# Ledger of designs, part 477: VHH binders against q9y6x5

Target 1, 379 residues: q9y6x5
Amino acid sequence: LPPKLLLVSFDGFRADYLKNYEFPHLQNFIKEGVLVEHVKNVFITKTFPNHYSIVTGLYEESHGIVANSMYDAVTKKHFSDSNDKDPFWWNEAVPIWVTNQLQENRSSAAAMWPGTDVPIHDTISSYFMNYNSSVSFEERLNNITMWLNNSNPPVTFATLYWEEPDASGHKYGPEDKENMSRVLKKIDDLIGDLVQRLKMLGLWENLNVIITSDHGMTQCSQDRLINLDSCIDHSYYTLIDLSPVAAILPKINRTEVYNKLKNCSPHMNVYLKEDIPNRFYYQHNDRIQPIILVADEGWTIVLNESSQKLGDHGYDNSLPSMHPFLAAHGPAFHKGYKHSTINIVDIYPMMCHILGLKPHPNNGTFGHTKCLLVDQWCI
Short names: E, the ipSAE of ESMFold2; O, the ipSAE of OpenDDE; V2, 0.75 times the mean of E and O plus 0.25 times the DockQ between their complexes.

## First folded at step 24 (VHH)

Design ma17 (framework vhh_7uia_1; at its last read DockQ between E and O 0.94; V2 from the best seeds 0.82)
Fold by ESMFold2, look of step 24:
Structure ma17 (fold): chain B 379 residues (1-379), chain A 123 residues (1-123)
Amino acid sequence: as target 1 above (379 residues)
Amino acid sequence: QLQLVETGGGLVKPGGSLRLSCVVSGFTFSSYHMAWVRQAPGKELEWVSTIQGSGDYTYYERSVKGRFTISTDNAKNTLYLQMSSLKPEDTAVYYCARTQYKYSGEWTPFDVWGQGTQVTVSS
């Protein structure tokens, strides 16, 4: 009878969407469980890094997925969303599904959580779907619930990933009430379908379910562009990642490149790697480039004069617009409890506790999440 | 092998309607996002609409929303664009194209294109 956990991410679900839009199904889920109103995610506030931080409990500098686009100078390897399956990138940490399925009589299942179709430390999720954003939420959920009910060894940890509201947030911007209301209504319906499916299969009362996200979304504008080409010639650097945190690999003396960039825009901070603020926990990995440029909220770094996105993320993790929420329901969780904030890295040791796993060394603090759990004393 | 074939273009009066079709072969249609992109005379390519291959999620450029409807018939491997309330500004060659949404929040470049079909809105 081992405890079971389903971890669900709706990509780009900004925390304040909960109070600014209607979510009858999600609110029912919260009413019977717990809510963390704001989850402080990790810098940079991008998809690959934050999803890996959830399942490893590590800052990006420690787990090695430091951006959605990366370069390793020693091996000359490149990481991107079209080249993300090399275990080299993922092997600096051990995600929870690997630890889980290496226990006796346990397996893990995954519907498209980043990394679950990669053999990390020669171990791939016991049951998984290869990433394909065109696969419906219903099919992902059907596979997950089938594996939760019908696997030997039993699936005790499962993940489910969905691309919205991130895709719509980028296309429309979070301030587009008409489009975002429609998108968020559809997401709430998917949460209703998830709960209904779990009830029909007899899973609802005994499965622990976490619904969370990796980051939020901020409004962008054609009036808020930082044209990098107007400040520095392409020949002086290699661009590893562009916006809103640019990763700059100098081709000439690093200080010379820094000096050309430091006054480029009042809406962009330029950091030498050693000068990156300590609060970012974003310095001690070779994949972090010698110079990073951090745009102010809502500003876009471009090489040309236009941008097609109306919303973006990746900004400073102190910004409320970058923060997701966390909701949870199940036998491990209190009912009707609201908590103001946790760090995204705190989710990992909490999940390990629920599953009875020994966490690997990590940056999370179990004490931050004790009040969510029925088996813990909270003062 | 990989092939996208548009049909249904033509001449139509302002306020009229047309339905464009794009027949797909050589790949599993439902495994991708499909898009309509247009190019007016002397203008750059303009994204019009995108649909998830399962048919469940749609996205529209602001100027066409409420007038155009993207849809699929997966049994026929066919993408549609129903255009209504057509304006002279909608005059363009319309292409269907293949894309995908990625974890990074980016859409892949359109890697497979049709030959295009001409839509002309005038009297």
Scores: ipSAE 0.678, ipTM 0.858, lowest interface PAE 1.5, mean pLDDT 93
Fold by OpenDDE, fold request of step 25:
Structure ma17 (fold): chain B 379 residues (1-379), chain A 123 residues (1-123)
Amino acid sequence: as target 1 above (379 residues)
Amino acid sequence: QLQLVETGGGLVKPGGSLRLSCVVSGFTFSSYHMAWVRQAPGKELEWVSTIQGSGDYTYYERSVKGRFTISTDNAKNTLYLQMSSLKPEDTAVYYCARTQYKYSGEWTPFDVWGQGTQVTVSS
């Protein structure tokens, strides 16, 4: 039988939640599988970019989804939540569900994973749900498991996306122990529901399941604000993206805009596009604006207004608070093995290996995940 | 055709309780996040609480946490706000509205509103 893989994302699940809270269902999942304690995600540490990196193995500069809000100067197109279905934005890469679906006797399914409702390279997931955050996890799970169990050609790759604990993290901040403990318990219960459903359907032993996330969450405060209006008049630039990484499109000379912003705050780094640190792999794409502003951890960039969020993400991808985890179970994975760290782009070549797919050129390193896999030699 | 009808407001003494109801017609609230917001005289609109239409998750403004409970009755297509330990500061017109969470971490603007129900907390 062809290998099957289910990729599950709980948005905004910070890695250290596993150490600070109890997850009986997830721990059982890990006990019978593997755990990567920290996953270094890609810069910027936002939802659209990182989810696309997971399924392409590419840095943001390479796959072209460089933020949740983008602007293309040539076509004058905008990308945002309300305008994310134009293949123009996604076609700079080939996500794994497309690769999988183009194989013989295989199909792909998706429950609201970013980009799965878009025809990428003229291919859309055989089965998918349109994004609606109000749809229950149960309904998403029901559709995914139905497709995994009863489709022809068989669904061999599926994705499932859930918005928590991201929404709660934004609302309450990650340091709110009372509210976050409640939310994280619910997430653990959802994992329990997932496992139970798979067992009931007879899928548990043969289905590979990866549970991961795109980013973590850091605590924000009204006391840590960077007001750009104090440094530059808004008539001198167009704001493409705001916080914690602002994308600036100058309306006047770029150097003049830079000079007005470079010393705006001691808690914000200002980069010309060509001066963006190499370690971010966030330079070589036309969709990256001429100037970017990167706030320090926990600081919020604002335009003469107060932020309503107590938690946020998008910061430097080297920060532990931005890192998610990865757990996995199934015939491809060891049992009872824990690994310290991988890069988020490493997930793609691993998934390709599991599914027997030839990976597209990518930035991942398959060697980083070999110790997780039963058929590989662990160095 | 889309309509929200709010009821349950009134005059209550500090420490008292009220239960607000919002009957939805023209759509199913299970396909949306439903919220309560309030506006006091001379003040800006203030968010109070949100519930996922499916009932999985609830969110509360800090000042009402522990005192207010948001809930739904799917069979009646009705949103509720149980208010207890009411304070004078809770005096406002209360509105129910629909929204949704986005990938970016933002919420969609409220696009459907009720007429509002007056809540007055006074000695």
Scores: ipSAE 0.902, ipTM 0.960, lowest interface PAE 0.5, mean pLDDT 96
ESMFold2 (binder alone), look of step 24: mean pLDDT 82; pTM 0.842
OpenDDE, look of step 24: ipSAE 0.840; ipTM 0.929
ESMFold2, fold request of step 25: ipSAE 0.626, 0.622, 0.666; ipTM 0.842, 0.840, 0.858
ESMFold2 (binder alone), fold request of step 25: mean pLDDT 82, 82, 82; pTM 0.830, 0.831, 0.833
OpenDDE, fold request of step 25: ipSAE 0.892, 0.844; ipTM 0.959, 0.945
ESMFold2, last read: ipSAE 0.634, 0.604, 0.666; ipTM 0.839, 0.825, 0.856
ESMFold2 (binder alone), last read: mean pLDDT 82, 82, 82; pTM 0.833, 0.834, 0.836
OpenDDE, last read: ipSAE 0.865, 0.889, 0.875; ipTM 0.952, 0.958, 0.957

Design ma18 (framework vhh_7uia_1; at its last look DockQ between E and O 0.83; V2 from the best seeds 0.72)
Fold by ESMFold2, look of step 24:
Structure ma18 (fold): chain B 379 residues (1-379), chain A 123 residues (1-123)
Amino acid sequence: as target 1 above (379 residues)
Amino acid sequence: QLQLVETGGGLVKPGGSLRLSCVVSGFTFSSYHMAWVRQAPGKELEWVSTIQGSGDYTYYEDSVRGRFTISTDNAKNTLYLQMSSLKPEDTAVYYCARTQYKYSGEWTPFDVWGQGTQVTVSS
């Protein structure tokens, strides 16, 4: 039978939650499979960009989803959480579900992974749910398992997305032990339900399952605000995205805007596009604005003196607080193996290997993940 | 027509309890997040609590955490707020409202509101 893969994301699951909180069900999953303790994600460490990096193997500059809020000056198009379905934004890459379902006698299924309800290259996931964050995990799982069991051509690649612990991380901050313990316990129960459902339906033995996330979370506070309006008049620029990486489109001479911003706060780095550090791989796309502002960890860029979030992400991808984990179980994976670190872009060529797909050109390195796989010599 | 109707407000002494109800009609209750928001006399609106439409996740303002419990009965399209250990500063008009969580980590503005129910905590 053709190999099958279920890719699951719990949004905002910081890698060190695994050692700071109890996860009996996830730990059982890991014990019988593999764990990557830290996944180094891509800059900017935001939801849309990193979910697309997982399924394309590309840095943000290469796949074109460079932030959660974007502007294209040529077409005058805006991308946001209320306007994210235009294929224009997604068409700079080919995600794995498109490649998969274009193969002979294969289809793909999706429960709310970012982009799966968009017709990318005129191809939308064969089975999918339109995004709605209020749909229960149980309903998402029921749809995915129904499609895995009852589709012709068979579903060989499926995705499942869940909004927690990101929502709670933003609301409370990752250091709120009381609230985060409650939230993470419920997530562990959902993982237990997932495994039991797959066992009850006869899917568990022959389905490869990856449980991962897009980014972590860091603690914020009212004592760590950068007031942008105190440094520059709003009439000199258009604000495309605000925090923790602000995207600045100058309305006047770019160097003048840069000079007004460069000493605004010791807790913020200001980059002209050509000066963005090479290690970010965040320069070569027209959607990256001429000036970006990168706040230090735990700092919030605001236009006023208040912020309602106690946790945030989007910071420098070298920060351990921004890193998720990856766990996997199934016939392709070793049992009981732990690995220190991979890059998030490495997940794509690994998934292509498991599914027998030829990967599109990408930034991942298959060699980084081969020790996870039973069919590879890893020495 | 979209409608939210709050009931259960009243006068209560400090340390007392009340249970607020919000009956929704005109939309699928479980397809949204539902919230309680309050306005004390002469004050701005203050968010109190939010619940995912499925009932799985709840969120609380720090000042009410441990004292208030948000819940739903999806079969009746009804949102509840169980209020305990009430304090004079809890005196307000309490509204239920509709919102949604997005991929971006942002909540949508409250787009549907109830008429409010008065809660008065006074000796």
Scores: ipSAE 0.635, ipTM 0.851, lowest interface PAE 1.6, mean pLDDT 93
Fold by OpenDDE, look of step 24:
Structure ma18 (fold): chain B 379 residues (1-379), chain A 123 residues (1-123)
Amino acid sequence: as target 1 above (379 residues)
Amino acid sequence: QLQLVETGGGLVKPGGSLRLSCVVSGFTFSSYHMAWVRQAPGKELEWVSTIQGSGDYTYYEDSVRGRFTISTDNAKNTLYLQMSSLKPEDTAVYYCARTQYKYSGEWTPFDVWGQGTQVTVSS
């Protein structure tokens, strides 16, 4: 039988939550599997980009999902979570579920993973759920496990997405111990439910399961705001994305716009597109706007000094607060092994290996995950 | 016709209790996150509580946690807010509304509102 892999994402699960809160179910999962303590995600550290990086092994500039909100100047199309269904945005890469789906005697399933409800390269998972936040994780879990258990051709790759603790992180801030402890407990319970259900179905021993996240969360404050309106007139640019990385489309001379913004705040770096730091791998895509603004950790870029979020993400991907974790269990993985750090793009070649898929060209390094795998040499 | 109708408001003494109801018509609330919000005179709209449409997950603002309970009756397509240990600062018009959480980390605007129900907490 072909290997099976379930990829689970808890959106906004900061890596150090594991150190600061109790996760009996997750810890048990880790004990019987592997843990990567920190995953360096891609810049921008946002939901769509990072989830697509996980399943493509590509940096932002390569897979083309460069933000949660995008604009293409040639087609004049807009991308947002309210308008994410056009394959135009996704077709610059081939996600693993498509690769898997195209194999004989295999199929893919997805429960609300970003992009899974879009036909990419004219291919969509045989089983998928449209994103709906009101659908319980339990229901998502039930569908995914049912498909993993009973489908023909068999589901060999499945994704499962949950928008917590991101929602709570935004609402309460990651430093709210009372509220976040409650939320994280629920997440741990969900992991317990996942494991229990897999055991009940007889899938636990044979299914590879990866639990990860796309990004962390940093504490924000009303005292740390960057008001763009104080620096530049709104008529001089179009805002494509706002905080903490703003994408600016100038309506006047780019240099003039840049000059108005470059000294707007000591807590914000302003980059012309060609001057974006190479380490971000965020330059070589037409969907990246001519000017980007990058707020310092915990600072929020606002218009009219209005913000309601106590936590946010999207900041420099070198910041520990932006890093998620990765845990995994199954026949492909060691037991009781912990690893310090990998890059988020490294997950893709690992998953391809586990599933016996030929990976598309990607930015991941398979060598970074070898120590997690029982069939690999690890020095 | 999409409609939310709040009831149950009134005058109550500090420490008292009220139960607000929101009857939903024109859509299935289980397909949304349902929220209670309130607005006191001269103040901005304040989020109070949200419940996932399935009823499995609830959220509260800090000021009401432990005192307020959001719940649903699927058979009646009704949202509730049980308020206890009421304080003068809880005085406001209470509204129910529907929303959804998006990938971007934003909540959709409240696109359907009721007329609200007045809650007054006063000695």
Scores: ipSAE 0.736, ipTM 0.917, lowest interface PAE 0.6, mean pLDDT 95
ESMFold2 (binder alone), look of step 24: mean pLDDT 82; pTM 0.839

Design ma19 (framework vhh_7uia_1; at its last look DockQ between E and O 0.87; V2 from the best seeds 0.76)
Fold by ESMFold2, look of step 24:
Structure ma19 (fold): chain B 379 residues (1-379), chain A 123 residues (1-123)
Amino acid sequence: as target 1 above (379 residues)
Amino acid sequence: QLQLVETGGGLVKPGGSLRLSCVVSGFTFSNYHMAWVRQAPGKELEWVSTISGSGDYTYYERSVKGRFTISTDNAKNTLYLQMSSLKPEDTAVYYCARTQYKYSGEWTPFDVWGQGTQVTVSS
């Protein structure tokens, strides 16, 4: 039988939640499979960019989804989570579900993974759900398992996306033990339901399952605000994205805008595009604006002094608070193996290997994940 | 025509209970998140609670957690707020409103509002 893979994301699942909260079902999943304790994600540590990096193996500058809000100066197009369906934004890369279903006798299925309801290179996931955050996990899981059991052509790659713990992390902050315990217990119950459903349908033995996330979450505070209006008038620039990484398109001389911003706050780094640190791999795309502002962990960039954020993400990808985890189970994976860290871009070539797909050019390194796999020599 | 209609407000003593209802028409209730928002006299609007259309997830402002319970009956397109252990500071006009959670981690602006129901905690 051809190998099958289910890729699951619980948005905003910070790696150290595993140590600080109880996950009996997830821990059993890990015990019978593999764990990567920290996944170093890509800068900017936001939802759209990191989900696309997982499925393309590319840094944001290379796949073109460089933030949750974007502007293209040539076409005058805008991207946002309410305006994310134009293939223009997604077409700078080929995600794994497109590559998969272009193979003979294969199809792909999706329950709300970012981009799966977009016809990328004129190819949309063979089976998919349009995004609606109100649809229950049970309904998403039922559709995915129904599609995995479909005849001709078989679904060999499937994705499943869930909005928690990101939504609760933003609302309560990661330090709210009472609320986060309740939310994380619910997520663990959903993982238990997932495993039970796969066993009941006879899928568990031959299906590879990856459970991962796109980023973590850090605590915010009304005492940690950076008021941009105190430093620069709105008339001097167009604001493309605000916090914690602001994207600034100057309306006047770029150096003049930079000079007005560079001393705005000791808790914010201001970069001209050419001065963005090389370690971010965040420079070589026209969608990256001429000036970016990067807030320190837990600081929020605002246009006035009001803010109600209690948790946020998007910060420097070297911060442990921004890192998710990865767990996996299935015939391709070892049993009971723990690995310290991989890069999020490494997931793509590993998935291609598992599925027998030739990866497109990418930034991942297969060698970083080979110790997770039973068919590889780990040295 | 999109419409939200709140009922169940009234005058109650401190420590009392009250159940608010919000009946919706003109859209599929379970395709959205629904919220309760309140405004005390002379104060700004204050978010109270949100529930997913499926009912799977609920969110509460800190001052009401443990005292208020949000719920839905999707067959009747009705949102509820069960209020208990009421305090004088809960006195406000209570609105139901429509929103959605998005990939970006943002909630959409409240685009459909009820006309409100008065809750007064006194005596």
Scores: ipSAE 0.624, ipTM 0.840, lowest interface PAE 1.7, mean pLDDT 93
Fold by OpenDDE, look of step 24:
Structure ma19 (fold): chain B 379 residues (1-379), chain A 123 residues (1-123)
Amino acid sequence: as target 1 above (379 residues)
Amino acid sequence: QLQLVETGGGLVKPGGSLRLSCVVSGFTFSNYHMAWVRQAPGKELEWVSTISGSGDYTYYERSVKGRFTISTDNAKNTLYLQMSSLKPEDTAVYYCARTQYKYSGEWTPFDVWGQGTQVTVSS
């Protein structure tokens, strides 16, 4: 039988939550599997980009999902979570579920993972759920496990997505110990439910499961705001994305716009597109706007000094607060092994290996995950 | 016809309690996250609390946390807000509304509103 892999994402699960809170179910999962303590995600550290990086092994400039909100100047199309169904945005890469789906005697399933409800390269998972935040984790889990267990051709790759602790992180801020402890406990319980469900169905021993996240969360404050309106008139640019990385489309001379913004705040870096730091791998895509603004950690870019979030993400991907974790269990993985750090793009070649899929060209390094795998040499 | 009808408001002394109800018609709770918002005189609309469609998650504004409890009765198609330890600053018109959480971390705008119910906290 072909290997099976379930990829689970808890949105906004900051890596150090594991150190600061108790996760009996997750710890049990880790004890019987592997843990990567920190995953360096891609810049921008946002939901759509990072989830697509996980399943493509590509940096944002390569897979083309460069933000949660995008604009293409040629087609004049807009991308947002309210308008994410056009394959135009996704077709610059081939996600693993498509690769898997195209194999004989295999199929893919998805429960609300970003992009899974879109036909990419004219291919969509045989089983998927449209995104609906109101649908319980239980229902998502039930569907995914049912498909993993009873489908023909068999589902060999599945994704499961959950919005917490991201939603709570935004509302309460990651430093709210009382509220976040409650939320994270629930997350751990969900992991317990996942494990229990798999055991009940007889899938636990044979299914490879990866639990990860797309990004962390940093504390924000009303005292740390960058008001763009104080620096530049709104008529001089179009805002494509706002905080903490703003994408600016100038309506006047780019240099003039840049000059108005470059000294707007000591807590914000302003980059012309060609001057974006190479380490971000965020330059070589037409969907990246001519000017980007990058706020310092914990600072919020606002219009009219209005902000309601106490936590946010999207900041420099070198910041520990932006890093998620990765845990995994199954026949492909060691037991009781912990690893310090990998890049988020490294997950893709690992998953391809586990599933016996030929990976598309990607930015991941398989060598970074070898120590997690029982069939690989690890020095 | 989508309709939200708030009830339960009134005059209460500081430290008192009220229970607001919102009867929903035209849609099901499980398909939306439900929220309470309030607007005090001369102030902007303020979010108070949200409950997930599944009922598993609740969210509260900082100033009401520990005092207010949001809940639902699916059998009655009713959203509740139990308010305790009420303060004068809680005086406002309270509205119930529906919303969704998005991948981006944003919430959808409230698209269905009731007429609201007046809550007045005064000695």
Scores: ipSAE 0.834, ipTM 0.935, lowest interface PAE 0.5, mean pLDDT 96
ESMFold2 (binder alone), look of step 24: mean pLDDT 83; pTM 0.848

